# VH-VL binders against Large ribosomal subunit protein uL10m (mRpL10), part 30

Target 1, 224 residues: Large ribosomal subunit protein uL10m (mRpL10), of Drosophila melanogaster (Fruit fly) (q9vpl3)
Amino acid sequence: RGKINIQRPKAPHYERARVVAVTQPKYPELPKAKSCFKTRAERTQQQQENPYNEIIAREVRNWLDHSRLVAFFHLSSITADDIFRVRVQLHKQNLHLKSYGSKIIEQAVKNTRYEAIVPLFHSNHCIVFSPDPEKTAALLRIVRRVPQMVLLGGIVEETMLSRNQLVAYAQMPGLHAVQAQLVQTLSQAPGHLIQQLQAHQNSFVQVLDVHAKNQMNEETPKST

## First folded at step 13 (VH-VL)

Design ja5 (from j19 with heavy chain S28K)
Fold by ESMFold2, look of step 13:
Structure ja5 (fold): chain C 224 residues (1-224), chain A 118 residues (1-118), chain B 112 residues (1-112)
Amino acid sequence: as target 1 above (224 residues)
Amino acid sequence: EVQLVQSGAEVKKPGESLKISCKGSGYKFTYYWIGWVRQMPGKGLEWMGIIDPSDSYTRYSPSFQGQVTISADKSITTAYLQWSSLKASDTAMYYCARLGYESSLDYWGQGTLVTVSS
Amino acid sequence: DIVMTQTPLSSPVTLGQPASISCRSSQSLVDSDGDTYLSWLQQRPGQPPRLLIYDISNRFSGVPDRFSGSGAGTDFTLKISRVEAEDVGVYYCMQYTHYPWTFGGGTKVEIK
């Protein structure tokens, strides 16, 4: 050809790949009709033989029921050495780090007051359980230096808390009565919003009263 | 009372498999990790690995990774140490110990002597 | 791996006299959380190890007050204020701040 085609295809490499593909095993023997039924029965049996998820879900529910502190984290990529170090630090504080699949969490909290946590497990995650709600501050101190764990929220004394509410809870003194009172107050966010709106209304009325009194002063002869 | 009871002494030949046990009692088994420690004849202590029985999370010492399997069955409050193929160099005393959260390896089993000879 | 070096290797002690055992780590045992996971174990002849001291200086339940621990960073000490006959055995330090967890080589305490 009159055009110099230096870009000739490397046909030998392409055809060597074709030859390798042809030399792969040609066919597996397909089982007879009984094996086809077994495949469908195996799929059904595999569905039935996934009761392991039920056992794990009961374990998750048991941890939820016996833990006065539960914290949920997004977990990004982390080395085995780093997660081991974190698990040891947490264990030393009676904090128990675990990971479960999203389906298992959904199954564990179905028909419970905690069903609202399911959306938190759409991404990679981990959960920390503890019988000791006083360990919330220790938990946050430990994970502060673990950027791979990002706090999403938690449960304290059977009350759902947002991230900010859990952080606020951790800053309270160790007295249970004070901490329980704070958790109850924070979990009643709609009432707090109503109180703030009522305070704004009162402030607006007060401004109008001051303005009315100023108008009366301007209309009153200014003395002497 | 907290107690760890290990399976009895074993005499094996090279190449045989073995699974030894450590049964915990007197405490909530799933709240404490179980570690395994080897003591070669006349030598000191060597950490082999640890397991959290609540979820079977395990971590092995690099010297034992791929050499043994640590497992637990929390329904019978028992931890296990297992070899698929024993070597004469596996002859040692093996201890299990509980990792406490207010302490350290605080309660120890009585030990299982494993002897591997031709 | 963190090497835990114990001295002395053997400590013959007169009954009722003090004993002191040193443990030195090849690296600091202070964790990112500021804690140090250093323990002392006792192994009497023919028996499994027994926890004496955890977190450098805390005596485990049932351990006599004649046992005390101290130290920081890389240097740690176990002291027995008055050695009794039942204290015969090998003493080990152990760290689990850093992976892999390691023990000292042991110090044999004998009465003489």
Scores: ipSAE 0.799, ipTM 0.922, lowest interface PAE 0.9, mean pLDDT 80
Fold by ESMFold2, fold request of step 17:
Structure ja5 (fold): chain C 224 residues (1-224), chain A 118 residues (1-118), chain B 112 residues (1-112)
Amino acid sequence: as target 1 above (224 residues)
Amino acid sequence: EVQLVQSGAEVKKPGESLKISCKGSGYKFTYYWIGWVRQMPGKGLEWMGIIDPSDSYTRYSPSFQGQVTISADKSITTAYLQWSSLKASDTAMYYCARLGYESSLDYWGQGTLVTVSS
Amino acid sequence: DIVMTQTPLSSPVTLGQPASISCRSSQSLVDSDGDTYLSWLQQRPGQPPRLLIYDISNRFSGVPDRFSGSGAGTDFTLKISRVEAEDVGVYYCMQYTHYPWTFGGGTKVEIK
């Protein structure tokens, strides 16, 4: 029995500290001034990060190699609930949302025709990969309701497309749909048929021209 | 065909750690998410969380946040559910399931019975 | 959390007769894209769950056409047109439109 004064320590408010840490923005570090002398700790950290970065860069290369659709987005601040919902919506369409550091993207596209994408990853970003280029329309439909994701451009069938070109590609019917549209337009008034054939033909030629120019650039040695 | 094969039944004491596995085969493992579902004896189903094995993106049910760890090793096409310190209340059947595109939790593992008793 | 309420809790059914199972969500399951991620699972005695219906009404591969799903918004129904002996088990609705993902409490289908 004994009389004892039990002093209960106030539990640390990890919830408040956690919320503050999560809501505090990660400011980009200013680039460190170049120095001819590096500390041992800096050398060790740099050495460890290089192998990790290369492993992730190989993963990015693998996704690029196996994806006929790749889309690049600027990503602004987004809640955990919102990004989860978006990831689920994209997954339902065989679209795979990922994010990588700019240095990893640079390593992944080094010595490829895609080196021009590196500046897109200067700010916060995400990438959507898919083996299904016909899912471009579904991708754009989903993200139009997500103002935190802003389309920057993409790659379709190994051809780099600007934002406007990717949007135009998404509005093109598929090969089966183009064939069906041609059959239906042959039964319409002559003037309307000519307009529809010209529009489809121009869109197809423009996509092929972009693809052909990318293939030519890959075969030609670049000047250093 | 598509299979999810879970590790065998476990009998443990309170306070022990445990890591159970779910090996996927017959499909491209990194293209599908893996979810974990608990079924307490004689009770219904409870979603514990889900993982995208391609980048280890993980989301937990609030009821299980901090209670378990979900992970994956895509090199061996295996997802894991792990406890650092088991409780008797963790006695349950645990299922893994694949989240398919253009479907739902479409393929399920056979279940792993975990029994925690002193 | 979205509560998924199933009725009835138990459905004893004469072999060859229909069964109907209701699932009601506490909130709409329609997402921003207009889709509804509502599924029905079957758990036979001693077996893991299996997918029957996804997206309200789509039968998963290998599921007999005696199973059908319907509904919208907050109210959903699974129907078995003619119950067979192999249909004995517990049926669950599941939603994954909203985090956290939740299941109904289950409906036990038994042969009378």
Scores: ipSAE 0.817, ipTM 0.927, lowest interface PAE 0.8, mean pLDDT 81
Fold by OpenDDE, fold request of step 17:
Structure ja5 (fold): chain C 224 residues (1-224), chain A 118 residues (1-118), chain B 112 residues (1-112)
Amino acid sequence: as target 1 above (224 residues)
Amino acid sequence: EVQLVQSGAEVKKPGESLKISCKGSGYKFTYYWIGWVRQMPGKGLEWMGIIDPSDSYTRYSPSFQGQVTISADKSITTAYLQWSSLKASDTAMYYCARLGYESSLDYWGQGTLVTVSS
Amino acid sequence: DIVMTQTPLSSPVTLGQPASISCRSSQSLVDSDGDTYLSWLQQRPGQPPRLLIYDISNRFSGVPDRFSGSGAGTDFTLKISRVEAEDVGVYYCMQYTHYPWTFGGGTKVEIK
């Protein structure tokens, strides 16, 4: 049983981290009076921004800006050979697997529309980028056989999707097929609405008829 | 047009260091991996290793692990193969090649001839 | 490492006649997803290698239709339906299913 390094505890499994995060009492942060003076800590944090981190953050932003498909994964312990195999498979599909530190991701998405993804990066993670959203099915096919990669969610066409939504998206027919289905559905919608409206009216009439019949039966004197 | 242009022929002595280059053009350099292949005189092709220029992720063939260094400078769209100390046995033609999408090594450099002689 | 064995070593062919090159792998090249990463390369004299076929049977862009690839598992074949003068060179099979990637020993196609 490997000695639990108390000084550097391994980040908990994503599911455990989620449970812990949800169970942590949210204490209302007292409105910290915005002191006009950047605290030494804020200055030190700004100074500790390793110019290198900024460069990498810019790279991440560039990937995000040029990707129509972005998928986020928890990455468990994986061998070098296995990760290489997966990267090659993904590459062949114009899918680009990258790994960045959580701080870099935070810097990269700060003050952007992607800031909401920051909570996903509390543990070991990897990101897959692609300019082609049609490769979502291929992505899921490839990673399904990689137990070390757990899908957390993604971004498709600038829309944040949960894991389940991303799976559903991958199962959807192509855009044109969906458009055709939409047109078909819209063409049927008026008929369905009419049917629903008529159904309520018919039900109401039926209820009234039943009520009328019951009243008539109550008025029929029991001929002793 | 996709093109890989390699540095010129090199004549070196044993023990010398060498760095040869492969410059990609006509495509987005950071989106494609670059592999290196050795061909000894009159012999077949040997896989050396591959690099993802976007993050410098590199994977070597076991036979070449520790023998060479593969690197890339994405700012100038160039991949490199380098030796710290050349051997006579390093005499060969060296090719860089791009790993394509839904393909294999789809574009190749013209090759760099490295001659190591005393 | 996966050993790729090509046969024949040399293939003298008359112009206009067909040629066939075999490549056998020491292990199956089928991955867990059912994909097979086998390619054929052509190297003309004094030139770098050129991709001909990828994924067993797919012709790369610009490759003439006289080139065809087939096979499965461990046995693969490159066929040239009608050999032309420009087809002279050494042909290599390459597997990249298993790391390290490996090449066949090459087959020299010559005109008789």
Scores: ipSAE 0.893, ipTM 0.961, lowest interface PAE 0.5, mean pLDDT 88
Fold by OpenDDE, look of step 15:
Structure ja5 (fold): chain C 224 residues (1-224), chain A 118 residues (1-118), chain B 112 residues (1-112)
Amino acid sequence: as target 1 above (224 residues)
Amino acid sequence: EVQLVQSGAEVKKPGESLKISCKGSGYKFTYYWIGWVRQMPGKGLEWMGIIDPSDSYTRYSPSFQGQVTISADKSITTAYLQWSSLKASDTAMYYCARLGYESSLDYWGQGTLVTVSS
Amino acid sequence: DIVMTQTPLSSPVTLGQPASISCRSSQSLVDSDGDTYLSWLQQRPGQPPRLLIYDISNRFSGVPDRFSGSGAGTDFTLKISRVEAEDVGVYYCMQYTHYPWTFGGGTKVEIK
């Protein structure tokens, strides 16, 4: 009885292979956890059929108009559990993650100041909205741990920023801190100016004094 | 002031459908998530699920998945919990609660008592 | 699911005396960011739950300073420095680090 090579089982006879193939229990595909984010195809199909696209587009506009921070992400395949976790984390920071179809975005931003964002939505994407631009650092901190979310760019205080600019922005001290620094710098400027002006005057006076002293010494007759 | 006001007590028979409501006020409704919690008589708290009213994103506890439906109408700042077919075992107090920023379930409704009896 | 175990089940306390409630999780409640999402809730008789403590040790607005939360990882404690009559009720710990979110079984605080 030939040693059954457990590592390379001999391919079953063609007939047996057919029977095995037919008798393989079709395990019902585990309901694919419907990713909270509809696939691009599903979104596109829904957009074609859904009379509510305009309503959704209005909502997108509303988010854009009321957000001082908007960040755009490419979204790779992510599980429902992972996206939920991220959403909760973002929520706790007053960051709101949304996903829309490309057509909806196009409709939403058409003839608006946001039209330039349309090219960012060529793939699966998500958007994070916040009324608080100071949450940029928190946003980046959270998403750094989510490899499925790739930062593409954003809008901060109505200014479109590249990915790198957004990262740089997040590293800057808060607006108030910058303002405070500016005020401090401005408050010091007059003092420095005065010092510089006084320094020149003092130097001039010193030179004059030296000159005066020299003249006095020349006029002092050598009392023989 | 932040308030969650729930619908009144319900007495139902097995097999009947039910939809209870939770109305939020005193805050921007679409910016906060609403969770539902069950408390059976004399028992502890059970997490049922949560909804983001802004886009109706919903996440159920596995034990309640398919058993109930959580929804929201942001136009009237109301969240809903509904059953298609009630069971006697659904007899409980149901609470809605807001998920706050940097906090947890920070504000709670007064609860809705659901009694299912033959 | 994360199992939250509270001890004791019942805590009879004399007015003015301290009370301590323990909550133990079956797994660490520390997330990948190092954050721990544990809350304490108070439910007075006939009332809805009320948030007392969030993120282990932060008192929610309006919560008296006699309430304090502590702990790390899997072990958490709610302390009442001086129990008052109004503190009678059931206390629950809640974790929301892992989904599904889960509550402890509750601890009933009663006055002796």
Scores: ipSAE 0.875, ipTM 0.950, lowest interface PAE 0.6, mean pLDDT 87

Design ja5 (from j19 with heavy chain S28K)
Fold by OpenDDE, look of step 13:
Structure ja5 (fold): chain C 224 residues (1-224), chain A 118 residues (1-118), chain B 112 residues (1-112)
Amino acid sequence: as target 1 above (224 residues)
Amino acid sequence: EVQLVQSGAEVKKPGESLKISCKGSGYKFTYYWIGWVRQMPGKGLEWMGIIDPSDSYTRYSPSFQGQVTISADKSITTAYLQWSSLKASDTAMYYCARLGYESSLDYWGQGTLVTVSS
Amino acid sequence: DIVMTQTPLSSPVTLGQPASISCRSSQSLVDSDGDTYLSWLQQRPGQPPRLLIYDISNRFSGVPDRFSGSGAGTDFTLKISRVEAEDVGVYYCMQYTHYPWTFGGGTKVEIK
């Protein structure tokens, strides 16, 4: 009784092999749950077609359109408590922290003046919105204590600023303060001009008075 | 004028679900957070939680986590507080309040009395 | 949780006389930025709470000047310089520096 070599079964006769090949039950390939292996691209395409994404994109656009200050941050791993604390602090300053998916941002800013911001959103990010550009200093103060938030850049008064430019902007006196200073300077200018114009006239009059006094003193005869 | 108007008093039985509302008016609803405060009969104020209506970000007090659900519909400028299953111990006055920028809880609703009795 | 302790529990006051309410926190209410988030609320009988003071000492809009807030760190005080009949109610301190936000137990101001 020849030891059936189970490790290397002899290839069946070609006729048997043909019959076996034809009679092998073609088990329908279990539908590979296409859902589990959706390529990143397929997942991304499906997300684009979600009506919900359009709604969110519209919301993002609305925030952008109504904000005079927009700041972009990279967001590292942060606890729920910490993010809440930061959000509350920002809220107190009329600063609104939001987080959106990159695709949503891309959809939101497509064919708009904000399209240039898309490259900033390749990783985890958050955006801070405010209608008040004077809150830039407050924003930077708050975020400085949050190491998980890294400033990437921003938009102030419809102008895109780099990180450094935004920091510089925050150090500038507020527009109102500058305007007030300008008004003060302008209000003082006429006074100074008048003083300068009158200075020569006043000097001349003084010289004349001195001369007149000296002449009067010379005409007083020494009554011996 | 800033106003928060809450839904009317509710009388319920234990085990019933309830959703009460707080409608904001006179301000941009999505720019301010809404908090909920419980006041049991003859007792003090208790913080329940807060919601940002703009994105429905919500934070609960630990004591109320899992006990209630806070939500908002920004399209109708309304915040909600809801229970899936009421208890007799939920009998209280419930207030909604707006979180201002510098001024904390600056505007309050008139309150909703919830009575849960067998 | 931060415990807010108010004293006294009840404050009977004669009309026209001053009143003082104390609020003590179990921990410092100063945050990392040096800000202190303490508010005082008034609740008149049958009414919702009303904001009186925010950030320790700032009067909210429409609040009479007879109300003043002071304090630092863990000790805070609300003062009414001259109590009026409309001032009857329960007063609460509230901290919102630390989460969860917490209220004091309340102080009832009554007219003698």
Scores: ipSAE 0.883, ipTM 0.955, lowest interface PAE 0.6, mean pLDDT 88
Fold by ESMFold2, look of step 15:
Structure ja5 (fold): chain C 224 residues (1-224), chain A 118 residues (1-118), chain B 112 residues (1-112)
Amino acid sequence: as target 1 above (224 residues)
Amino acid sequence: EVQLVQSGAEVKKPGESLKISCKGSGYKFTYYWIGWVRQMPGKGLEWMGIIDPSDSYTRYSPSFQGQVTISADKSITTAYLQWSSLKASDTAMYYCARLGYESSLDYWGQGTLVTVSS
Amino acid sequence: DIVMTQTPLSSPVTLGQPASISCRSSQSLVDSDGDTYLSWLQQRPGQPPRLLIYDISNRFSGVPDRFSGSGAGTDFTLKISRVEAEDVGVYYCMQYTHYPWTFGGGTKVEIK
């Protein structure tokens, strides 16, 4: 008869009872002083980026640095048998299929010119690396029969290519001469992006000007 | 030159655990897959499974799925094959082999003899 | 699972004479790209397997030209044009076009 609602907290500043036992054990277990501070270390490590993520991010950077061909794919649901077959086919062509978490990719490309690829990793994805850009045609041939892998774009000789640009690259003959021409053309890509942004901006301003002139009852004299 | 060096012979009793190793050298370890192959005494070769050390992607033969664990530690260029509970029928020679590109299982380790007896 | 059937099971051969080993698969080994992942391995007595031939007919580095491979689809052959004493051992075909990867049962080459 009485309420036992007012109990002293059994484990203030302790791990859960499942992790740290308070009872007197028959097989002695020495509670180490660091066990009480493990929660602080976990919080500090959570606030500081996971060091395993940085190790893996460094490996992604290494693959990017040593690969003259990198291709990015959206990856739909795929059976274990189908992905294994594709991995073997790619491997036979010196093409290396990998998947990484989006945060790891963000870390890997931070402060590099490849930061623009980060949005591609918001969905299920995979990446194919190769030291051989001449294997682009083989890559596209293999994945053509894999509808679960949808090409998003890639990197060839350190130049970012859209899906259509990568497909066009794979179809060009005389790879050495075509590489020189393609690199020159794609090195002007920042100018194309700026021109496209300026054109869209100018189109928006032009639409506003038309609306403003219509509100002012625009009149245009005609002459012959 | 490319080499795969395996850990030494093991004598175990049923129910014991075991982890054997395969150390690769003379090539970029993360660029090549490592396969494991069993050869029972007086018998042929059986594919157990394969691992890509770069991302730890593994695929097991159905006969060995759940019976063994294949792993790799790329920092020391070493692949592993391990059992949680050995059986007498696990007595065999175990080979690791590298899967090359534009080749096949091209370089093989010397083998690790595992003997499991009551 | 793809069954790889090798014949003969044993091939006693006189030194300097040819040997021929057949391997038949239960299904076509041609993949979606038209490639065939069929290799031949040699295992000398007391030694690990050694790659001889990959992709049906390509000799691996350091393999003498007396070894040759041929075949298509489901039927494959390894030939040794002039058998030497060091060629004694067991020969295996292996396919890795289809999961799971499988080996033939082996053909023992012996000297008469």
Scores: ipSAE 0.727, ipTM 0.896, lowest interface PAE 1.4, mean pLDDT 80
Fold by OpenDDE, fold request of step 17:
Structure ja5 (fold): chain C 224 residues (1-224), chain A 118 residues (1-118), chain B 112 residues (1-112)
Amino acid sequence: as target 1 above (224 residues)
Amino acid sequence: EVQLVQSGAEVKKPGESLKISCKGSGYKFTYYWIGWVRQMPGKGLEWMGIIDPSDSYTRYSPSFQGQVTISADKSITTAYLQWSSLKASDTAMYYCARLGYESSLDYWGQGTLVTVSS
Amino acid sequence: DIVMTQTPLSSPVTLGQPASISCRSSQSLVDSDGDTYLSWLQQRPGQPPRLLIYDISNRFSGVPDRFSGSGAGTDFTLKISRVEAEDVGVYYCMQYTHYPWTFGGGTKVEIK
């Protein structure tokens, strides 16, 4: 009876091997412990898959698309009463204050012309929307008295503006006033041109008249 | 034309739940807030609360906090006022009203009469 | 809560005569920004309230010129220069400067 090599057991007979292979307990693979640490990418993807987030993102996009004035604010800790007061004040001016999660904003502006605003939303923030860009001055007036709201920047007439640029814009006369001034200036331009053209002609005629008078005086014989 | 149309009169028993509606039309519903006002029989007006239908931001009067629920469905341009358990003291006319721009409660619903009797 | 006190409770008026309603607030209705949110509402018998005046003195669209609002701080007045039959009803002042928003107790205008 050959020494049973315990270190290298002889391969069992084919039939035995088959039986052993079939009778080997298939231990269910322990469910890979879903690492609680979903990568930022996985979290982002899971958030994208939340139908609710998609709906809200769509709403944000709708606000952006229908707003001619959008202002971004950092929002520090504010009381419920204070935020309500501000919202009512803004509402009366057709200004709509909204607060969304950063991830929702990211989803909303992804692959849009507004994607550049994403870096502004790293902390608590709020957005004010309005279809009327003329309300920029009113917005800044209202928010100036709300220390918890810090202006970061905005979008006016599809143009992204820095904080300083937005403030400057608010100080400008209304678009209609500027347009009226422009129209007035443009309407005066032809008149000025005509005046200038006529001035040259008139000057020329005057010079000719003087010349004619001088010639007539030279032809008058001094009747000695 | 701006209109707020409320649901019809309700007769209920104490302990029953109720949800009444206010449908806005003739304007962009998500751009205006909707307030609710109670008027008890032969009494004055009482502010209940207000909702921004665009994000469902809601603020209740302290007297009505926890007593009612204000909600909105912007998809059908409708605001709601609901009770989980009615009381006899809830018998009143309920109005919805729009908060306008550069105005106050500028447009009102026709009112919903709620009668709670044993 | 801000208490709004209206006087008189009832105002019998002869047709064509003026009417005046007073509303007094328990606190100033001027907010930190200097804005005052006071409105006047009319409720005709069997009808919902209707906005007449907002921000103390501004007439809402469609409101006749005979209605005027005035006041400042805590004292406000609604005036009807010439009362018409259609003006019969209850008038309410409303403040929405301070939360919760509050209404006056109402003034009943009736024809004498």
Scores: ipSAE 0.892, ipTM 0.962, lowest interface PAE 0.5, mean pLDDT 88
Fold by ESMFold2, fold request of step 17:
Structure ja5 (fold): chain C 224 residues (1-224), chain A 118 residues (1-118), chain B 112 residues (1-112)
Amino acid sequence: as target 1 above (224 residues)
Amino acid sequence: EVQLVQSGAEVKKPGESLKISCKGSGYKFTYYWIGWVRQMPGKGLEWMGIIDPSDSYTRYSPSFQGQVTISADKSITTAYLQWSSLKASDTAMYYCARLGYESSLDYWGQGTLVTVSS
Amino acid sequence: DIVMTQTPLSSPVTLGQPASISCRSSQSLVDSDGDTYLSWLQQRPGQPPRLLIYDISNRFSGVPDRFSGSGAGTDFTLKISRVEAEDVGVYYCMQYTHYPWTFGGGTKVEIK
């Protein structure tokens, strides 16, 4: 036995994420291509009055349920040409960039284990979904060249990962290769098994980045 | 089997509205974009625009911006191309095509002939 | 807009002989990731276009291996190693690296 049990983790702490989101300065901006359209606040109010918001929320739930990779980004002002180029590059890798209002996201994750993501959507944002978690490296390669998209964190195989954890995950061999390494380790002699389980446990702990506190948020991208 | 089935030929007068359809089947509709391509009689292919049916993100070629509306209804796996006021110069064959991942416009509809004359 | 120039405009070919179609873009089709989104389409008489080649050289599903694509940067080639009767039609190159997406003017392949 041990005191650490995978089925009984410590309860999540939502209050710190909410306080940080509430205390952040507001960032009023309009997209260049849509400067004559309504502001984000007006668009959000229109969504609140639309009786079909549940239909859109069900689609977001469907994407979350069928995506083994989900990544969350802060989205700074970006031209229509640049976001189109990024969407095409992502689509080519079976990566699907979407944007939804924060009320839609809140409704979509209500009564699910993903309620913790709601504070990430208080600012301008986008989400990337994929059924293929091995595309995490391709995702990071593409967005590295897009300073307007700042990675906030993600979900891989139903596990919440911080930005640093997601970057570390992208560097790991594929899931099949990791599973094969584990099977080979378990098939060895008892003494070797204990040593190798401890080594793999340390590796997984480093990937999960237990030195980081649940999530990390950066608001200022650097440009050259 | 992936199929795109378009609505039938249309004969219209200038100034009338028109909405033609493209129904996708045999694949997960919201995972693939739908593009529209015009072919004027005896001429080549022109990209009109594209839509991601999952969130209705739409991008138009500059030549067609403001001339047509591209939309989709994912509940019936159907994309649409719509004119509010047809012109005689809109007489053409119109194709829908799916943008695949790790490919390009990979599956095409059979085409919809639109004829606009007084 | 990126202009895609195809040559020749018409390619009459004896059955069983090779055909070669050229496509030149007005600027590089290499994107920021180093990828090139160049495809080739076939349109048989009275039919919709059909994808043959994507990403310069990859054959789409069901395309015979007598079709091959090559090229880089601004210059691309579609080759048919031995033309068959079913290959009659118009061939288009298409780029989707840069907005707006554009097609070449087409090359008509005919049996003599």
Scores: ipSAE 0.667, ipTM 0.873, lowest interface PAE 1.8, mean pLDDT 80

